# Designs tried in a protein design chat: VH-VL binders against Rho GTPase-activating protein gacY (gacY). Part 7

Target 1, 192 residues: Rho GTPase-activating protein gacY (gacY), of Dictyostelium discoideum (Social amoeba) (q54th9r528to719)
Amino acid sequence: APLEDVINRPDNPGEIPVLFEKGIAYLSRRGLQVEGLFRLSGANSQIKSLRQGFDQGEDVDLEDVEDVHTVAGLLKLYLRELPSPLFPFDLYSSFIEISKGEQTKPQKVESLKLLLSLLPPANKALSKHLFKFLGKVIENSSVNKMNSVNLSIVFAPNLLKDKEGNVMDAVADAQFVNQVVQLILDNINILF

## First folded at step 1 (VH-VL)

Design u12 (framework fv_umesolerbart)
Fold by ESMFold2-Fast, scan of step 1:
Structure u12 (fold): chain C 192 residues (1-192), chain A 123 residues (1-123), chain B 107 residues (1-107)
Amino acid sequence: as target 1 above (192 residues)
Amino acid sequence: EVQLVESGGDLVQPGGSLRLSCAASGFTFSSYEMNWVRQAPGKGLEWVSFISSSGSYIYYADSVKGRFTISRDNAKKSLYLQMTSLRAEDTAVYYCARSLYDFWSGDYYMDVWGQGTLVTVSS
Amino acid sequence: EIVMTQSPATLSVSPGERATLSCRASQSVSSNLAWYQQKPGQAPRRLIYGASTRATGIPARFSGSGSGTEFTLTISSLQSEDFAIYYCQQYNDWPYTFGGGTKVEIK
């Protein structure tokens, strides 16, 4: 379902999906010092089971999930399955253009702040919560080994996608997609 | 058209002082990091100093640390290098150069260079 | 400081030949290396950054490669306008440092 539909459901009291709210809370308590968070694989069968529970409107309790990577995988799956990426299709070329340009870092951050202001309210709220949480992951990178470069590689393909692009175009653009996500991760407090 | 024009190069005696200027045009000067790079006659390039776009971060080559001061005036679109306690080995053409941020490194490579101004330190 | 060593100091090549210039760092600089061209009496011109990315407007005959401590600049089919001194520069650690340069002379 579209992100704006999910947050407007009667069983979703907050500004972001309850799946994401519970997942971030779980990982903030248990995952910040776990090596390879978001990089290492969780249990696919459990991830799918948890996702079905949330889809059916069940009151899913994540506190008994033993494998941190399972909950991290659940959040990635959610982002991958959005009908329109968190950063909408129609903004893709604009995001890529920022990283391809020969501007200074401060100029790129200013352009990015303007572009992020164009996000729909639901996408902006989820982006804020996601990136602030990822900032906490980066603060613990000495232990978890996930810095802004590592997280950009993991998340970029799930946040930005060219609607009309083919596989070869996606491969060619990968470095630029990774760069723009890394720029967001390095400037969270300015951008959100 | 992006341009950088250095001025202030002169003949100065050892122990003397000199101030170099670099005037920028054709771009938003306040958004770019800047460098001074020098080249002794018949010798190679030597990076001298770096200043961030705001002026908050400054770095120097060990050979000039404590003797040279880099500064900028964003309102006047100008870069400066104040040189004191000059030595014969400071004799060089001094270039100002604009930096671009390399996203993958988190550091800066040089883009546009001025034509240079000659500083000669001799009796 | 990181010391950059370029070799050879002088390279004499015939027009149309391939020229390969070497640059070595005293410690790893990742891919944070740039190449500059300087013609007699002129300011340097940016050719390559990030070890292998060609700057806008630079002809395809120029290519850079390498990472860590060993880097090369290759000029395929050397042209008369390529007579110049070429410098490598690391921007991985402060202070930034240049190599001593390689002078390319057309026979």
Scores: ipSAE 0.000, ipTM 0.438, lowest interface PAE 18.2, mean pLDDT 86

Design u13 (framework fv_umesolerbart)
Fold by ESMFold2-Fast, scan of step 1:
Structure u13 (fold): chain C 192 residues (1-192), chain A 121 residues (1-121), chain B 107 residues (1-107)
Amino acid sequence: as target 1 above (192 residues)
Amino acid sequence: EVQLVESGGDLVQPGGSLRLSCAASGFTFDDYAMNWVRQAPGKGLEWVSFISWNSGSIYYADSVKGRFTISRDNAKKSLYLQMTSLRAEDTAVYYCAKDLYSEDYYGMDVWGQGTLVTVSS
Amino acid sequence: EIVMTQSPATLSVSPGERATLSCRASQSVSSNLAWYQQKPGQAPRRLIYDASTRATGIPARFSGSGSGTEFTLTISSLQSEDFAIYYCQQYNNYPLTFGGGTKVEIK
């Protein structure tokens, strides 16, 4: 289901999906010092089961999940399977042009701030919560080994997609997609 | 200190097989993709193969596809290149190189010293 | 595969002079282009990536430019340690491909 439909459901009281609200709370408590957070795979069968529960409006309790990588994988799967990526298809070229351009880093950050302001309200709210949480992950990178470079590789393909691209174009663009997400991760306090 | 050490280079007959190893130290090996690059004596660089951190993505140069197999053992912090059906044109110094990232190629920032493979009768 | 052509094959320059090296791709590689330096008996060292971004620790005298099919590496005030062979490399498409190299030698 589209992101705006999910947040408007009667069982979704907040401004982001309950799945993300519960997942971020879980990972903030249990995952910040776990090596390879978001990089290492969780239990795929459990991830699918948890996702189905949330999709059906069940009151899913994450506290019994032992493997933090399972909850991290759940969040990644949700982003990957959005009908339109968190950063919508229409903005793909604009995001890529920021990393390809010859602006200074401060100018690129200013361009990103403007571009992020154009996100639909639901996408903007989820992005703010997600990136502020990822900032906490980076603060613990000495232990968890997930800095802005590593997180950009993991999240970039799940945040930005070219609707009309092919596999070879995706591989070619991957560096620029990763670089723009890394720039966001390095400047979270300015951008959100 | 971050370092990569290749081994296994030898003199082999055409049609022979050889396995190269690359031992990593000083960094978290399973956080990075790895590459093999070769250089024939007096010639330029040729990329040979890529493997992602979890072996989920593997790519080969057309010249070695079907003959060479890249693999890694993260517990042993080692990268391997199994070479079969060797040809004279495979004669080169083989370098292993650490990628900047885990899942796709983005650059090679740490290189080993290389190991020489000579294919001759 | 994408063929990378470097010119000239050899460039003779004096210390303090500017050196300009060219790299041409047989088809567009966007800005997915890196430059490597190799000294005799040594492994290559990455200088530039994304056509124009200097790698960490690389002196400001090295600069890259270009996009699509035509790229340039410039060394603005050549130092004695800069005499080496320079390779361009595209990473737009697998297989990854290198140019034939440009040897920068003293004269």
Scores: ipSAE 0.000, ipTM 0.443, lowest interface PAE 17.5, mean pLDDT 86

Design u14 (framework fv_umesolerbart)
Fold by ESMFold2-Fast, scan of step 1:
Structure u14 (fold): chain C 192 residues (1-192), chain A 122 residues (1-122), chain B 107 residues (1-107)
Amino acid sequence: as target 1 above (192 residues)
Amino acid sequence: EVQLVESGGDLVQPGGSLRLSCAASGFTFDDYAMNWVRQAPGKGLEWVSFISWNSGSIYYADSVKGRFTISRDNAKKSLYLQMTSLRAEDTAVYYCAKDSYDELFSGAFDIWGQGTLVTVSS
Amino acid sequence: EIVMTQSPATLSVSPGERATLSCRASQSVSSNLAWYQQKPGQAPRRLIYDASTRATGIPARFSGSGSGTEFTLTISSLQSEDFAIYYCQQYNNYPLTFGGGTKVEIK
């Protein structure tokens, strides 16, 4: 389901999906010191089962999930399966152009701030919550090993997608997609 | 045993091209990011290029951007470095280095090949 | 890019003595710092990663410490096989960068 439809459901009181509210809360308590957070895959069958529960409007309790990688995987799966990526298809070329361009880093950050301001309200709210949380993951990278480089590799393909792209185009653009996401991760406090 | 074996180093003239290969054995090659690191004669180590396990992420040192291309063939368990527009300052032993992905970090190298010498001279 | 500076360039010590090698980063690299040993004609061998974790098979006489911008590799009771060049490397940011190396030689 589209992101704006999810946040407008009667059982979704906040500005982001309940799945993300509960997932971020869980990982903030239990996951920040865990090595390979978001890199290691959890149990796929449990991830799909949890996702189904949220999709059906069940009051899913994540506190009993033993493997933090399962909850991390749930968040990644949700982003991957959005009908339109968190950074919408129509902004893909603009994001990639920032990475490919020859601007200074401060100028690129300024361009990113402008692009992020153009996100639909639901996408902007989820992006803010997600990246603020990823900033906390990075603050603990000496223990969890997930710095901005590693997180960009993990998240970039799930945040930015070319609607008309093919496999060869995705491979060719991967460097630039990862670089722009890394730039966001390195400048979270300026951008959000 | 876990091994990386480089090949393809040669004497080449400035402006020339050369392709280096690195053959991996003893580990699941497609689970790990790979790097090229070089060392000029009598000098220190210089990182050249990175490629993620699935080729989804590729990075280059500024000194080689636009001239070198890193690639991998996971079915063949091989890493490649295509070098073009070679310069005298590219003269170095080129090492293939494996990232320690099982140790949950990127950019620290747990396994190195023996190196292959590239000499760029007229 | 993050510049890694090692000191001293050369350290002359006798077997059985302690060697202390320094590595400084131009900006914080957290604990994302590795140490490598290289002997003449050989590829580098990783000794330490995450600033202080010994790699598998590395003797206890090798220890790393530090975080942020200041790091130290200590070799207690040097053995004859420890005479080599040592490099630090940051993996906090791309491009990945190495120090210029410290040569540990016999006095």
Scores: ipSAE 0.006, ipTM 0.531, lowest interface PAE 12.4, mean pLDDT 86

Design u15 (framework fv_umesolerbart)
Fold by ESMFold2-Fast, scan of step 1:
Structure u15 (fold): chain C 192 residues (1-192), chain A 120 residues (1-120), chain B 107 residues (1-107)
Amino acid sequence: as target 1 above (192 residues)
Amino acid sequence: EVQLVESGGDLVQPGGSLRLSCAASGFTFDDYAMNWVRQAPGKGLEWVSFISWNSGSIYYADSVKGRFTISRDNAKKSLYLQMTSLRAEDTAVYYCAKGPEDYLFGMDVWGQGTLVTVSS
Amino acid sequence: EIVMTQSPATLSVSPGERATLSCRASQSVSSNLAWYQQKPGQAPRRLIYDASTRATGIPARFSGSGSGTEFTLTISSLQSEDFAIYYCQQYNNYPLTFGGGTKVEIK
């Protein structure tokens, strides 16, 4: 279901999906010191089961999930399966051009701040919560081994997609998609 | 360092109006959801209203819907509660309370409260 | 709305004893439950969130447990400064709701 529809459900009390609220809470408590957070695979069958529970409006309790990689995988799956990516299809070329452009880093960050201001309210709220949480993951990178480069590689494909792109174009763009997400991760305090 | 300071509490007649303010300092105000919670003399806590960081989501307790309006000014780092059609049962200490960064895990910072008395 | 019921209303314990406070929700709130301490003339202070996570700076003698509809706050080896009223609060659904409170008195 579209992000806007999810946040407007009676069982969704806040401005982001309950799945993300509970997932970020769980990972903030149990996952920040775990090596390979978001990189290592969780239990795929459990991830799908948990996702189905949330989709059906069940009161899903994540506290019994022993493997933190399962909850991390749940968040990535949710982002990957959004009908429109968190950073909408219409903004894809604009994000990529920031990465490809010849501007200085401060100018690119200024362009990103403007571009992020164009996100729909639901997408902006979820992006803010997600990236601020990822900032905490990076703060613990000495233990968890996940810095902005590592996180950009694992999240970029789940945040940005070219609606009409072919496989060869996607491979060519991968470097630039990763770079723009890394730029966001390196500048969270300015952008959000 | 992190502080919330309420003001505006007063004695007001039934049917009257009053505006409460809450000044925030020591944290990035526009990153956090804010709440108003009240407590009648000798009674427990009652949640009144919620506003998200960007004012995109606003919720009210049924007892105040249509009478109270929550708002915020992020540039001034201030939260407001406009109260109209006040009733004797609205008499309470009104607290300003901040939600934590991990969405809403309760309220992690509270002001000292401001007393609203609706009488005579 | 979700109704939160706390018991007992008043609990009198000796210093060094264990105090156990109960909070029941009229429907499941998952782990979306916080505990607050309020001393006379003061604003509430958050002790526990997400049912069992202790807030920063809160002494280890405070612990929370439970999920769904049944929750407990335990204060082991009660100290004189623990005299207060304790409230549970659910944040699973709007409107947000608090329990009626449990007053802990040290004899």
Scores: ipSAE 0.000, ipTM 0.436, lowest interface PAE 17.7, mean pLDDT 85

Design u16 (framework fv_umesolerbart)
Fold by ESMFold2-Fast, scan of step 1:
Structure u16 (fold): chain C 192 residues (1-192), chain A 121 residues (1-121), chain B 107 residues (1-107)
Amino acid sequence: as target 1 above (192 residues)
Amino acid sequence: EVQLVESGGDLVQPGGSLRLSCAASGFTFDDYAMNWVRQAPGKGLEWVSFISWNSGSIYYADSVKGRFTISRDNAKKSLYLQMTSLRAEDTAVYYCAKDIWGEYLDYFDYWGQGTLVTVSS
Amino acid sequence: EIVMTQSPATLSVSPGERATLSCRASQSVSSNLAWYQQKPGQAPRRLIYDASTRATGIPARFSGSGSGTEFTLTISSLQSEDFAIYYCQQYNNYPLTFGGGTKVEIK
């Protein structure tokens, strides 16, 4: 289901999917000091089971989940399975162009600010909550080993995708995709 | 015992091409990211390129972008660096270095002995 | 890119003495800093990671300290095999960058 449809469901009281609201709250309490957060995989069967519960409108309690990597994996799976990526297909080339360009970093940040302003309201709200949380993960990178470089490698494939692309193009673009996500992670307070 | 053995270094004219190889043994190659690091004669270390365990993430130093291509063959337990448009400034010993993780840039726990690339004349 | 500056470029010490090597980052790298030792004709060897954690097999006379932008490697009682070039490396930001090295040589 499209992101706008999910946030408008009767069982979704906030501006972002309840799955993200609960997941971010869980990880903020239990996951910030865990090495490899978002990199190490959780239990795939449990991740799918949790996702199904949220999709069916169940009141899922994440506090019963013992493995923080399972909750982290749940957030990544949700992003990966959006019908249109969090950063929509139509904006893919624009995001990559910022990374490939020869502008200074401040100019690239200004371009990103403009581009992020074009996100649909639901995508913008979720992006703000996600990146603000990832900023907290980065603040704890001395313990969890997930700095902006590491998080960009993990999240970039889950945040944007070329609709017209193929596997070889995706491999060639990986560096640029990762770099633009890293630039966002390094400038969260300016961009959101 | 972890071993990384580089090969392919040679004398090449400016503008030429060369392919370096690194043969890995003593660890599960498929689980780790790999890097190339170079050192010009009498100079310090310079990071060149990174490839994740599944080739899903690749990074290059600005000095080599567009000219060098990193790749790996997990079935052969080998890492490669294809170098094109070589410059005198690319003259260096090229080291294969094992990352501590599979998916992200970090420090290196093992290094190969290096292979010398000389770009002259 | 984060610039790593090591000082001094060359440090002359006698066996049994303490050697103190400095590494400065142009912006904060948290504790994501490693130290390597390179002996003549050899590949670098990992000594310290996470600014202060000694790698397996590295003698206790090697210690690292610091965080943010200022880091130190200390060799408390220098032995003959410790005469080498030492490099710091940050892994906080892309691209990965190394210091210019400090050569520890016999007086």
Scores: ipSAE 0.000, ipTM 0.473, lowest interface PAE 14.2, mean pLDDT 86

Design u17 (framework fv_umesolerbart)
Fold by ESMFold2-Fast, scan of step 1:
Structure u17 (fold): chain C 192 residues (1-192), chain A 117 residues (1-117), chain B 107 residues (1-107)
Amino acid sequence: as target 1 above (192 residues)
Amino acid sequence: EVQLVESGGDLVQPGGSLRLSCAASGFTFSSYWMNWVRQAPGKGLEWVSFISYSGSTIYYADSVKGRFTISRDNAKKSLYLQMTSLRAEDTAVYYCARGRYYGFDYWGQGTLVTVSS
Amino acid sequence: EIVMTQSPATLSVSPGERATLSCRASQSVSSYLAWYQQKPGQAPRRLIYGASTRATGIPARFSGSGSGTEFTLTISSLQSEDFAIYYCQQYNKWPLTFGGGTKVEIK
């Protein structure tokens, strides 16, 4: 279901999906020191089962999930399966243009700040919570081995997608998609 | 501001029962794991029990298993420790403490339990 | 259970000197280790978590290091308010366990 529909459900009291609220809380308590967080795979059958529970409006309790990679995988699956990506299809070209442009990094950050201000309210709220949390993951990168480069590779394809793209354009753009997400991760406190 | 306030400590006879309470304020209690930690007079810290935010996962130190029961009431923002079959060795200041993977970030001031005839 | 051993039991230090406290785990706890300070009549206060991450509000003179089984807490320039008992704690495996404490006292 679309992000806006999820946050407007009677069983979703906050500004972000309850799946993300619970998942971020779980990972903040159990996952920040775990090597390969978001890179390594969890149990696919459990991820699907947990996702189904949230989709059906069940009061899913993540506290008994032993493998933190399972909860990390749940969050990635959710982002991957959004009908419109967290950074909407219609903003894809604008994000890529920032990466491809010949501006300095500080100028690119200013352009990103403006572009992120154009996100729909639900997307903006989820982006803020997600990236603030990913900043905490990066703070623990000496232990978990997930710096902004690693996280950009993992998250970029799940955050930005070209609706009208072809295979050759997608390959050509991959570097720039990763670069713009890395730039956001390196400047979270300025952008959010 | 985050506050944890313990109460219920008392002088009890061996074999007796006592219920400790911890009142939380200044944070969303239902979003945090909670613990009981005790300290016998002049001795070190001993972890006693853990409860997840929903109450679905509970752990106990071997020394208290079968005698102590941890519980919580998220609506009342309170943590409890029901103690039964008390022994002299249970004499300690009992602290409630918040968290796990960031260490225990906030502690109450403690409540003294004395088990003596 | 994982046994946490702290040494020395008592450390006598003059103000302004460096204090180094050791904590050893009987099996690997990775970086799931915290340090606490306790003053007489007070509840413990978290200083360090994740072996080396300083808690909010804790002065820069406190630093933690180590991973696996060997950990140290260093106080680089001891202040009068730093005379206290210090405990390490592993939170990697159940049951959670604390060290026996190191008392830092004035020389």
Scores: ipSAE 0.000, ipTM 0.458, lowest interface PAE 15.4, mean pLDDT 87

Design u18 (framework fv_umesolerbart)
Fold by ESMFold2-Fast, scan of step 1:
Structure u18 (fold): chain C 192 residues (1-192), chain A 118 residues (1-118), chain B 107 residues (1-107)
Amino acid sequence: as target 1 above (192 residues)
Amino acid sequence: EVQLVESGGDLVQPGGSLRLSCAASGFTFSSYWMNWVRQAPGKGLEWVSFISYSGSTIYYADSVKGRFTISRDNAKKSLYLQMTSLRAEDTAVYYCARSYGYRYFDYWGQGTLVTVSS
Amino acid sequence: EIVMTQSPATLSVSPGERATLSCRASQSVSSYLAWYQQKPGQAPRRLIYGASTRATGIPARFSGSGSGTEFTLTISSLQSEDFAIYYCQQYNKWPLTFGGGTKVEIK
């Protein structure tokens, strides 16, 4: 279901999906010092079951989930399965151009600030919550081993997609997609 | 400058129909949720209907469900409320109201009066 | 449906005085509460959202507080242009609901 439709459901009181609200809360308590957070796989069958519960409007309690990688995987699955990625298809080329362009890093950050201002309200709200949480993960990178480079590799394919997706083009663009997400992760306080 | 201008309010007999319009200007209409809120003469505010950016998500107050239809035309930057089977209790000023990321209202139109009476 | 109750229905105050308006929800709305001001013959105007965040252009004398079921709007030094009806609105759950309003009038 489109992101805006999810946040407008009667059982979704806030500006981001309840799935993300509960998932971020869970991971903030249990996951920040777990090695390989978001990189290591959780239980796929449980991830699907949890996703179905949220989709059906059930009051899903994540505190019963023993494996933090399962909750991390749930957040990644949600982002991956959005009909339009969190950073919409129409902005893909603009984000990639920032990585490829000849601007200085400060100029690239200003360009990113402008692009992020073009996000639809629901996408902007979820991006802010997600990236501020990922900033906390990075603060614990000495323990969890997930710095901005590692998180960019994990999240970039789930945040940015070319609508006409050619496998060869995706491989060729991967470096630039990763670099722009890394730039966001390195400048969270400036961008949000 | 954000502007919302309602039109279409009129005197109608019970059981009649009316179509209200709201013309938006000064912002990217397609990036905002839109709502209708009404106010009976001398009474308080009552939320009537909600529509998401694309029109894919729509909600109605129970009092109007099945009788009113909200819609939008993003190319024309317009919001609509088609009202059927009108009742005396539908008499109110109808406001067009904008929301962004949350379901509170940051801008309101001036309102258009609908009177349902014989 | 979440029922919003405002008190008092009418509040009589003198210019320069402090006005305190209450809004109660029949069940928790967390911080998803907004306040609007409506002057005679005009559309409502947003004042506060998120229970305590002042909207752009709203004077500092207006402040909001509370969470859950109990909320307060305070006007610290009432000006002549503040005489109006004030409405609270919850946006936590469908349907969206408003309080009955508090009329702030000259004593």
Scores: ipSAE 0.000, ipTM 0.454, lowest interface PAE 17.1, mean pLDDT 87

Design u19 (framework fv_umesolerbart)
Fold by ESMFold2-Fast, scan of step 1:
Structure u19 (fold): chain C 192 residues (1-192), chain A 118 residues (1-118), chain B 107 residues (1-107)
Amino acid sequence: as target 1 above (192 residues)
Amino acid sequence: EVQLVESGGDLVQPGGSLRLSCAASGFTFSSYWMNWVRQAPGKGLEWVSFISYSGSTIYYADSVKGRFTISRDNAKKSLYLQMTSLRAEDTAVYYCARLGYSYGFDYWGQGTLVTVSS
Amino acid sequence: EIVMTQSPATLSVSPGERATLSCRASQSVSSYLAWYQQKPGQAPRRLIYGASTRATGIPARFSGSGSGTEFTLTISSLQSEDFAIYYCQQYNKWPLTFGGGTKVEIK
């Protein structure tokens, strides 16, 4: 279901999907010091079961999930399966141009700030909550081993997709997609 | 000093075509998003079209989709708007406007008048 | 598209007095709102961006406030050169949209 439809459901009280509110809360309490957070795989069958519960409007309780990587995988699955990526198809080329450009890093960050300001409200709210949480993960990178480079590799393919691109274009763009997400992760306090 | 100078405005019959140009100086043109904004005589501002740094990302207002084409030449520091199938309601002063790094349109040209009349 | 509504359409203020202009969005635009000034026969000039940040070179008498759907531009101690039409603009969602304008007349 489109992101805007999810947040406008009567059972969704906040500005982001309840799946993300509960998932971020869980990971903030239990996941920040776990090595390989978001990189290592959780239990696929449980991830699918949890996702189905949220999709059906069930009051899903994550507190009894024993494997932290299962909850991390749930968040990644949700982003991957959005009908339009969190950073919409229409903005893909603009994000890539910032990465490919010959501007200084500060200039690229200001360009990103403007581009992020053009996100639809639902996408902007989710992006803010997601990246603020990822900033906490990076703060604990000495223990969890997940810095901005590692997180960009994990999240970039789930945040940016070329609607009309083929596999060769995706491979060619991967470096630039990863670089732009890394730039966001390195500048969260300026961008959000 | 940042300058944007539009040219190409003229009197055109309905169904006609016209090409507008905007010459940029005083800044690194290739580093900025560019837009066309129009204003009918005595009326308010209406956004027309957007083009990214390299020209790979383009957006149009619904009122001009399929009829107008925005383009740029970074080597010549120029922005263009090719208008086809012109209608009386396209009569307006057309401004080229720069989207700065600080949000919003920070610099505008003086505008060029397009009049579509029989 | 997001519809921007400005009020009043026309405001008459004597020099030295305060002018308050309103802008309302049909749906939330967060703080992604800019204000422009247009004097007769001239192109628009950016005054405020991000709802409340004054653009470089804009006098301190201009200030912006608000977030979400309700925004205000305030001009304190209005001067004769402030005769102009003022437009608000949202840049939260494509297409970009402008308000209908408020004409400020100095008595």
Scores: ipSAE 0.000, ipTM 0.455, lowest interface PAE 15.1, mean pLDDT 86

